# VH-VL binders against o27280, part 330

Target 1, 266 residues: o27280
Amino acid sequence: MDSMNVPEVLEIKRIVEESESVKTFIFSWDFRREVRPGQFVMVWDFRDEKPMSVSLIDPVRSEIGISIRRVGEFTDRVHGLSEGDLLGIRGPYGRGFELMGRDILLVGGGIGMAPLAALADEATARGMRVDALVAARTADELLFLDRLEAAGVNISTCTDDGSCGFKGFAHERLLTLEENHDMAAVCGPEPMMFQVMRILDERDVPAQLSLERYMKCAVGICGQCCLDDTGFRVCAEGPVFWSQELSRVREFGRYRRDPAGRRVPW
Key: E = the ipSAE of ESMFold2; O = the ipSAE of OpenDDE; V2 = 0.75 times the mean of E and O plus 0.25 times the DockQ between their complexes.

## First folded at step 13 (VH-VL)

Design I6 (framework fv_acasunlimab; at its last look DockQ between E and O 0.76; V2 from the best seeds 0.00; counts 0 for: pae E 2.3 > 2)
Fold by ESMFold2, look of step 13:
Structure I6 (fold): chain C 266 residues (1-266), chain A 118 residues (1-118), chain B 108 residues (1-108)
Amino acid sequence: as target 1 above (266 residues)
Amino acid sequence: EVQLLEPGGGLVQPGGSLRLSCEASGFTFSRYWMSWVRQAPGKGLEWVSAISTGGKSTFYADSVRGRFTISRDSSKNTLFLQMSSLRAEDTAVYYCAKWYIGRAFDIWGQGTLVTVSS
Amino acid sequence: SYVLTQPPSVSVAPGQTARITCGGNKIGSESVHWYQQKPGQAPVLVVYQDSERPSGLPERFSGSNSGNTATLTISRVEAGDEADYYCQVYDESSDHYVFGGGTKLTVL
């Protein structure tokens, strides 16, 4: 009776243009299949299938939103679709974020803000104070600012080129921010997450980090998504990990793997 | 290596007060949420209170809110529970417990008995 | 407010499989943790996050969680497994830790 492993063909109900390169595709969703922030779905365009983060979870309207950055042939085809067009969706998959405490710090880089936007909605609905550090290379790539503001999130921004907010890297901005959160959630480029995790560990802030590694299989069978010598599979045992799980991993923040499993530099 | 030790406990009158302590060793105490969990004689486990890593946030079961105060001293690696306005129903073994992945508790103290009786 | 329901007792013969259930509304969306408590001892974590085993625990301890039921499974039960077993979640709506009422496992 659980349809998690079976793709469902769904009509695109709405499309939100989040930036020049990012669109959110909104679908009707039967919440008997529970969805948690930090989980992902497999999006099938009838030719290929790719993992995508859930960025909107709205049980009241029975909707989910999936944010997709245009980065290649598959995502170009999906970005060319219109409302009323069809996509296959299977999932959700993976371990989501867990909330605890009265306040939370979110640190998101680029498209990594997608799962954190969903988490922010849940956290604010529960009455938590939410601070978000939203990072990108340029101002045009900062995502979800209006949505976060409408949810009551306290936003700090950071751009590599200084076009909006603090000029520099997310971890540099973090050093200038409040230190006393009950927990943190982090998602973005792995080098950014490594530096942010180090600072949060020094501040004794428990953190959860979402690893968006290349994946061929949503259920973790293929081993393509493994971390270094731990054998963790991102899609089965992640993508969300607690920081103490990652601090022991030699690979984290140092290199990545291509589809063949070869180590490549960041 | 990793230990939680609760010295003390004891007999106290209804309406009285008692302070419990829990000494941590073998891990970086400041990095973990801590909790008190109690067990009345012959009964199950009941969560009592939790405190965040910096002591910024404290949480209490409804049965103890307003009467118990959780605190921590990271310089002494010690967790405390200040108990006041004690009732007979507070009679239990009190455990301290260390937060773990997924909001579990992986390390528990040996427990200390608190008896509230005339 | 969030309630976890466990059967009060389970009896099993040595070498057989014991299954201890923990019921809760939509518990399949929660991370469920399991503790073993032997008489006169503190609880010991035996499964966390539904199905993960702490270091040093035998592989015959396993867990699952789906829908409204989480299950602790102990394969090839030994006399030493006789204990009380508790499930636990964290209720995000109240920021409370919630334990089930406990299940006494008897090995006959």
Scores: ipSAE 0.600, ipTM 0.821, lowest interface PAE 2.3, mean pLDDT 87
Fold by OpenDDE, look of step 13:
Structure I6 (fold): chain C 266 residues (1-266), chain A 118 residues (1-118), chain B 108 residues (1-108)
Amino acid sequence: as target 1 above (266 residues)
Amino acid sequence: EVQLLEPGGGLVQPGGSLRLSCEASGFTFSRYWMSWVRQAPGKGLEWVSAISTGGKSTFYADSVRGRFTISRDSSKNTLFLQMSSLRAEDTAVYYCAKWYIGRAFDIWGQGTLVTVSS
Amino acid sequence: SYVLTQPPSVSVAPGQTARITCGGNKIGSESVHWYQQKPGQAPVLVVYQDSERPSGLPERFSGSNSGNTATLTISRVEAGDEADYYCQVYDESSDHYVFGGGTKLTVL
């Protein structure tokens, strides 16, 4: 068995409180194991295992960060951990983002900003111009603003309640922005991504979107994350997809499957 | 039918200039990055240049940087390659290629021969 | 510059399986694409993103990656499969599209 499929027990080096519901857990990382923005790892708390996006890639400090939103039993347990505690990490898995062009647009919603923050770091390090549309329900749920600003990212914010930036949804804010970019990277609630993709397509902006699905094995075997019609496995062919790929996926932006395989609305 | 047509090739002397064109049909030209790829006689494929959908960003192989200019006209569904200071080593069949997914090229023209010779 | 290494030639009998390799130190982290080129013709995309097939391509064509090596596999090889095959990646460090040297597949 490939060593990457065996969880490595790692000590939580630091915990960054990003918001009331989001924490970033930082681990020492051996970068002989390459990791790219958009890839995910399986986090194991010795009871359960969940896929999480990598939100920080720091080769200088030999660290990675995993941002986790508190949404259920597993994440409740993880959020109860302290620095020095242990977690199992295996991966990274999946296809990450590909940087294309010289200026890119990032559109993120909520915890979807996690992989995009990592992508922003890489893009800015490469000397690319990065614009980021950061969306959240409320101001206090906007993620990584200070980090993005420090990286030189041009930030535009929008909130559902208007507590910060544009009042409205990400796709609505996007419509008010006239500049086109060489490419876009999108991650957030699927309905948001669906609308954003449509706008980007109309503007002839190539786009990559990161999907979230229930994942069990992370290695393309169990089929739990398989997308209808295409047979795309989010853990293997994704989680990052090009818009051209997602245009073939009927369920995208419309429904998802729960752990039992039932169709559930967004 | 999806196709790329590449007129403009021919014989040119060293130091000369030549402009290639590639006319696209059967797909939304403005939606895709475009590239030029060349192939010297009896040799392999070599990427030459790429241009973004809006034409804002251009990229060049080291071998042609400063001598070649890629551009596009969406109103005419046409890709261009302005070649200057041509060298014998620039002799090749030049292909127009459409970007697809993950930096693959799914549509190619039939190519046009450029011969640089005194 | 980043280099992709292919064997110059591969020979296979009809009905057998041909395997063409492409080596590069970044293949593990970047998507590999494969092209078929017959004499006097333009290249044709046969595999993209490591293992995906374009519409219209037979299932006999498949791709895989392992470590620093990508492999194009052609099962049940036919005479019509005789061609040059090129692997291709994008090198983000140099912003170059990089092709392998090509492999001539001969059907015996």
Scores: ipSAE 0.913, ipTM 0.946, lowest interface PAE 0.5, mean pLDDT 95
ESMFold2 (binder alone), look of step 13: mean pLDDT 92; pTM 0.945

Design I7 (framework fv_acasunlimab; at its last look DockQ between E and O 0.04; V2 from the best seeds 0.00; counts 0 for: pae E 11.6 > 2, placed apart)
Fold by ESMFold2, look of step 13:
Structure I7 (fold): chain C 266 residues (1-266), chain A 118 residues (1-118), chain B 108 residues (1-108)
Amino acid sequence: as target 1 above (266 residues)
Amino acid sequence: EVQLLEPGGGLVQPGGSLRLSCEASGFTFSRYWMSWVRQAPGKGLEWVSAISTSGKSTFYADSVRGRFTISRDSSKNTLFLQMSSLRAEDTAVYYCAKWYIGRAFDIWGQGTLVTVSS
Amino acid sequence: SYVLTQPPSVSVAPGQTARITCGGNNIGRESVHWYQQKPGQAPVLVVYYDSERPSGLPERFSGSNSGNTATLTISRVEAGDEADYYCQVYDDSSDHYVFGGGTKLTVL
């Protein structure tokens, strides 16, 4: 009901515990503000404001869900909230995923499965066949498996420690999977996404990738980000990019920068 | 077999026009950015133009901006280059090229010669 | 506009290692791609993203990129490697694709 540029204060309607470190917060939402998988919202806890991906888009029940991993002071405070507590939400922002064809592959690492879970719901609703490769460090960090299975998604898993599914990295598991998809959607740690993107490009599978780190310009403070050597405006042109567009992002998956601006490996 | 075919070169007078086409097969054309790259006789490669998957974003080298127009027709798997106000320095073999990761070009056509001469 | 410089020629003996350089201001910040072109033929991608090989290319083709120099390395050079080699980047500031001037590799 409020403008996209100011937070609307919303009541937490329900909290779903996705893992020890990840919770999904569900809110009533007026879908005159359309939300697409891959877009993000700004979450305001009345002290600080952070971008978060939408993981549930349910226009029938007029609900959205926002999945948040506990990683610091802001997310610790939000994880301490209960049903009935308030958060500010503004958005959505950014470019979402575009679906094409009849067969889609989802490749998600950790919390990166959040926007892909929303995309899976839309893809299955369109009658697409959906395969998902769900990756994490350990079995307890694999997200949304029951939800994806209930939606009819064909799931493959991998864990770094081998506690569930394939032992190893997502791109290694991908080499052992079927190669016949019309498109792919990828979200997770950037080193994983880079390796997955390379394989998909060599297989002639068009890919869209969601880049969380480029969301830091969402409030309009950067036209040309100093940590990003491209001219892309993140809130208007991302966070979802086609793999071909990501060739403009030289640091993608290969480097990060320390506070002094030096390139360092991931 | 992945293939790009560029018929339609030839001899053109200075100031004239020519439309090049590039027909794609063996890959899903609509999913890739495409480019034109040219090579004057005995010289190196020079990028000419690029176009996004939807055709909405187009890019041109300074040497051709305002004279050349890149376009695509995904229903025909065809890339085009409309060349106008041609000059002698536009004489070259023109290649179409398929985008690859990192802004590389992995598949190239065999090239077609355009000669601009009186 | 961004400029890439390559030596006009490099000569190596069969079985040895060829190194072809591509110079540019802070080229280490760019993703560098390399193409092989034999006479009368279209270019062929042999290295992309500085150091990655396309599927089906021999492992003896490799690349590196740091500082002001990118290098294409061809180990165990064969007579069939004799060709022109071009480096290429995408320059974000101009939205241009830039090729080096080319290097003729001669196998003695």
Scores: ipSAE 0.006, ipTM 0.497, lowest interface PAE 11.6, mean pLDDT 84
Fold by OpenDDE, look of step 13:
Structure I7 (fold): chain C 266 residues (1-266), chain A 118 residues (1-118), chain B 108 residues (1-108)
Amino acid sequence: as target 1 above (266 residues)
Amino acid sequence: EVQLLEPGGGLVQPGGSLRLSCEASGFTFSRYWMSWVRQAPGKGLEWVSAISTSGKSTFYADSVRGRFTISRDSSKNTLFLQMSSLRAEDTAVYYCAKWYIGRAFDIWGQGTLVTVSS
Amino acid sequence: SYVLTQPPSVSVAPGQTARITCGGNNIGRESVHWYQQKPGQAPVLVVYYDSERPSGLPERFSGSNSGNTATLTISRVEAGDEADYYCQVYDDSSDHYVFGGGTKLTVL
C-alpha cells in the first residue's frame, strides 16, 4: 500500500452540531492531497473503520469536514469524542461528482446532503446556479440549510411530516418543480434516489448519484462493495455513478448486501 | 443502429457562413449533451462546442467563440453548428459527438469536410 | 490552457505490448479518456475514466492514470491496432474539452 492507504492520525479541530443526530468533524488538511466532493474517507477510531463522505472542503482554512450520523456503535463512539481528540483518516477514495453546465440541481435526503453540501460550495464558487432540494423526515433533520443559503443556493425543502416545506418525499416534491437543469446530483436513501433518478431520466436531465454500500478495503480489492451483475465496486468505480451506469445495476433501489454478504431489503 | 450523420459541409470563402447539421438515430437524442469536434487536415482533434440536453447552456472553444453557434432540435433529433466569419484555420473535418459519461464521447459521426478558401 | 502531451509516434511488434503516454500537470487528478482513430475514420472511444472499457472493446486495451502521466496499454498488439490514439480530459477552469496531440501507433 502506498502512503495514501495509511491512516493519518488527525486531531479534531472543531465539531459542528448539524442536528440532534449529525455532527461534522473538522480536521486540518494538507490540500496537496486533493479531495473532491463525492469522495469518501475511511474514518478509524482505533477500534473500527467506516467510510464517510466529505461534507466540507475549505482550501482557504486548510480544512475538511466529515459529517457523521449517529446510527450505531462506531458512530456512537465517534459522537462521544471532543475537540482535540484523535481519529485516523485515510483517503480520499472513490469517484467524486463532476460538474456540468451552469445550472445544477441537488437532491439530498438526510445525511445524503453531506457530499452535496460540499458540491454546492464548489458549484457556487464556480459561479453556477445551484438549486437544492433538501429532504428529511422532520424539520429538525434537515441538514446544512444555513450553510447552503449562505452560499447562495436556492433551497427547496420537503419533510415526511410536513413540518417544513413540502409535505412528502423528495421525488414527489421534484414532480412539482418544472425547471430543468443541465445536471443533477443525488444522494440519500436509495429508494429516494431510485425514484428521483427515474424522474430525472424522464426529463432528460443527466444525473449523478452517490451510493452507499458496505466497504472494507476502500481500494477495490476485497469486493465487499461490489454491485450485482455489473461488478462495479462502489469504492473504486463509485461511490458516485451516472444514472446510465446505475440503470445497469439491478439491485439499485431494491436491495443491498450486509457485511455478511446477505441480501437485505431497503 | 446508433449513428450520427453530418451533412452540410462544403467550400466557403473567408468571411462566409455555413450551417452544419447532425442527425441522430438509434438512441434518445434528447437525453445527451452533444458536441462538435473538428480535425484540421493532418492535425489532431480539437473540441469546438458543446450543448446541454435542453439547449439552455452552450459552451465554445476560445477559437470559435463569438463566431459559431451551437443549437439543437429535439423534435428532429438534429444538432446544428452555425458558423460565421469563417477563417482559413477553420478548415477541418467536423464531427458531431455524443456525450457518454464523464465527458467522454462514445458515438461519433463520420464527419463532414469544411474548406475555407478563397 | 491545460495541455496534454503525447509522443508523436510509438512502434511495436505484433504480439508485444504498446504503451502510449499522455502527460499533463497533475493529470492523475483528472479523468482521462482515450480514442482510437484509423485513417479516414472517425474516432472511437477505447478507454474512459482512466481505465474503463466501453462495451465491445477487447481486454487488450487498458488504461491507467497517476501523477502526471496517463497511459494507454495495448497488449498482444495486432496489425489492426495501427492507428492514431488521442487522450482527452475536461478542463474545469476553462470549460474546455482538451485533446492530446495524438500518437501514431505503428505495428512493425
Scores: ipSAE 0.917, ipTM 0.948, lowest interface PAE 0.5, mean pLDDT 95
ESMFold2 (binder alone), look of step 13: mean pLDDT 92; pTM 0.937

Design I8 (framework fv_acasunlimab; at its last look DockQ between E and O 0.79; V2 from the best seeds 0.00; counts 0 for: pae E 3.6 > 2)
Fold by OpenDDE, look of step 13:
Structure I8 (fold): chain C 266 residues (1-266), chain A 118 residues (1-118), chain B 108 residues (1-108)
Amino acid sequence: as target 1 above (266 residues)
Amino acid sequence: EVQLLEPGGGLVQPGGSLRLSCEASGFTFSRYWMSWVRQAPGKGLEWVSTISTGGKSTFYADSVRGRFTISRDSSKNTLFLQMSSLRAEDTAVYYCAKWHIGRAFDIWGQGTLVTVSS
Amino acid sequence: SYVLTQPPSVSVAPGQTARITCGGNNIGSKSVHWYQQKPGQAPVLVVYQDSERPSGLPERFSGSNSGNTATLTISRVEAGDEADYYCQVYDDSSDHYVFGGGTKLTVL
């Protein structure tokens, strides 16, 4: 289907409580419209529209899932919805992850685990070995652990407060892991991703990282999600980038632009 | 200057063996997957094999699986292709190629001719 | 196995626009790369990830990919553009790199 489609109004089929602040909204999906891990959709609640990563891709049940963290007015409204309620969904958009090799490392922080969970499902279905470093501030914010375990993923956890697994940040935990992988996929807070990328580069592990930016059109027209110096559009050239691409992006891990175009620190 | 040099080609009889090498310079060899691509005389490009950065994972075209072995030595910035049980249909110019994002090949050697003939 | 189909040849007059197609089942969902090969030379990457140009390549080279067809477009064709052009993808199902059969571009 055309990437410039209007939102399709879909009924929320099921809601999964992932954590106190994260819900996964499940929709019936026509898989004639292909979707890949790492791609995003625009979610419309008939007032506002926001980009959200696809966290579940289930061709057997003909369903997709979108995991949404409660962080503002839009997500607050969406979190107030119930099964049977309606949302507008358009997409998918952007470049998703590319699986490469036979064993992969996933490094995710907070809601960043959403696209990685979908990637894990695909990788395991393909018979790949998947190691996942799941990071969060606290144990209660660790996402998709049961789901990943059920898929056969080897999980390492990391929490800022030490409430579960390694006490510290994801990049610190990564330094303690000696095994190298064929490739890595990373998604989470940009400062985390920045540090993780550096370590992976030093280890000669090809890495893909999913960025989050303010998106308006999702089709590469408005330029609101353009990255400084390179002109990369996160919605078109991303949101998944290779580390070598991001190495050219000065703002990566340092700042982002708000809806008004102002630089805001991470 | 970024360069891939491919010595080791030559004439070999059917059933014989030959080892190709590809020496890399001008880039960090250890950071990239490497591949071999071949081209029979007057024909198109055919992927042969790929190896991961650490050499842990290797991939082969169906046409060469079980006969060819790809390897690498990071200390020497060198890629290898050990060919055994060579057949006439293996006659081709063999290129080593550097991995690029999206699984493209952005750097190619000039190729080395392997001729399998009795 | 996944198959890419290219026309065997395309002819274009100097200064005109050449379009070389690469057909594949749902190729629009794949990353397509294009290579130029002149006689007696190694292939050169001219377009990667559907529409990106390597550094040093002129803007005359562009690419697009949607549906079942990827297209390499060469505008303001020059005599030096005469070459064989190959499209390439990766097939996840077979873990194979797949090349098209190649297209000979003749500049009239």
Scores: ipSAE 0.897, ipTM 0.941, lowest interface PAE 0.5, mean pLDDT 95
Fold by ESMFold2, look of step 13:
Structure I8 (fold): chain C 266 residues (1-266), chain A 118 residues (1-118), chain B 108 residues (1-108)
Amino acid sequence: as target 1 above (266 residues)
Amino acid sequence: EVQLLEPGGGLVQPGGSLRLSCEASGFTFSRYWMSWVRQAPGKGLEWVSTISTGGKSTFYADSVRGRFTISRDSSKNTLFLQMSSLRAEDTAVYYCAKWHIGRAFDIWGQGTLVTVSS
Amino acid sequence: SYVLTQPPSVSVAPGQTARITCGGNNIGSKSVHWYQQKPGQAPVLVVYQDSERPSGLPERFSGSNSGNTATLTISRVEAGDEADYYCQVYDDSSDHYVFGGGTKLTVL
């Protein structure tokens, strides 16, 4: 039974409204089951189950937080819940980010900042210098700025509409930043991650990128999360990949797949 | 051909100094963290030191901190280990190693013997 | 101070499967790498990131990692597989690369 987990039903301890469209749901957690930044959980609302990244890892308070953007029927139902309501949680699953060095660049777009916020906490706790480029469409969609600042992260922002920070896309802002980092971690819309990866590769900065794909089992059995031409399963070999692994993936940044596995353009 | 070559090594007295080099070829040296790993005769592998791609960050095992200095010259595809205040316990074969995904080492030199003895 | 523990030796008959363990506290949360070293030679990477095989390595080499134990599996063992095998991780808490003490594989 280890390969097909049943969700653990947990009470929502606290809800943090991060933006108009993003909430963080906080649960008590027994950290004998270790959770690493970049790992994900399957969230079950008793009707459907979706992968969500962990955004808060707090062993001192015995809490985890899961940040969820309202984008469809499942997330609408979850956003309608209150403190004390129940959700099923399976996991954690997948391979998280691997830190090394003294200096890291984080590049996050939208909800992609969620796993990077958890990583920033770990990196700063280890004494690393952390720079973060936080991107969104508009200023009110920039996530975790206060939390990152409180952790001692050096923040740069960009917004598509210019309402906060640099006006433009994350990769355009990155081109204006000439910094030598030991490594980078990237999470956000896949077209953004592709462009950022190209720049980081050209600058000889080792990078890890977090991908999302359709999932069913989350333990690597069903094959629904496989990437084209590599056989990588996002739930088992990822969701975090090194840029060298992704350089061989023809679909990365070019198209996505619907739940039936069909190619659709970005 | 992808390779790492460690010329030299040698016999040195306790308290002495020695500089090891490692020349890389067949890959883009500047893109990879590089490390030194040593192995005392008849013993296991022991990590010694690591340097980041730009040389900004360096890391040392506790047993060598303050005595060894890792450096690199990317224009010459060369990794260095400056060893000073050498002790008998530093007697080992010294390998240079190239970083690989997951923080592994995929390419190793053939190693060079450093003997610290009177 | 992260420690990896390996058995000092493992013996196996030709054609059978060898399993070499690497123990560590919560090692399942780390990427584990395996090296083969024959006498007088440099180590050779045979498995990385728990279960990935470098290009050019036989598919007989595989790995797994969960909980407190990582395992290198060598199927259809040949006499030429006789060597010392080391596991290795990067320990985020100490910023050190850590090797296990090594396991001598003897092919009977």
Scores: ipSAE 0.430, ipTM 0.750, lowest interface PAE 3.6, mean pLDDT 87
ESMFold2 (binder alone), look of step 13: mean pLDDT 93; pTM 0.957

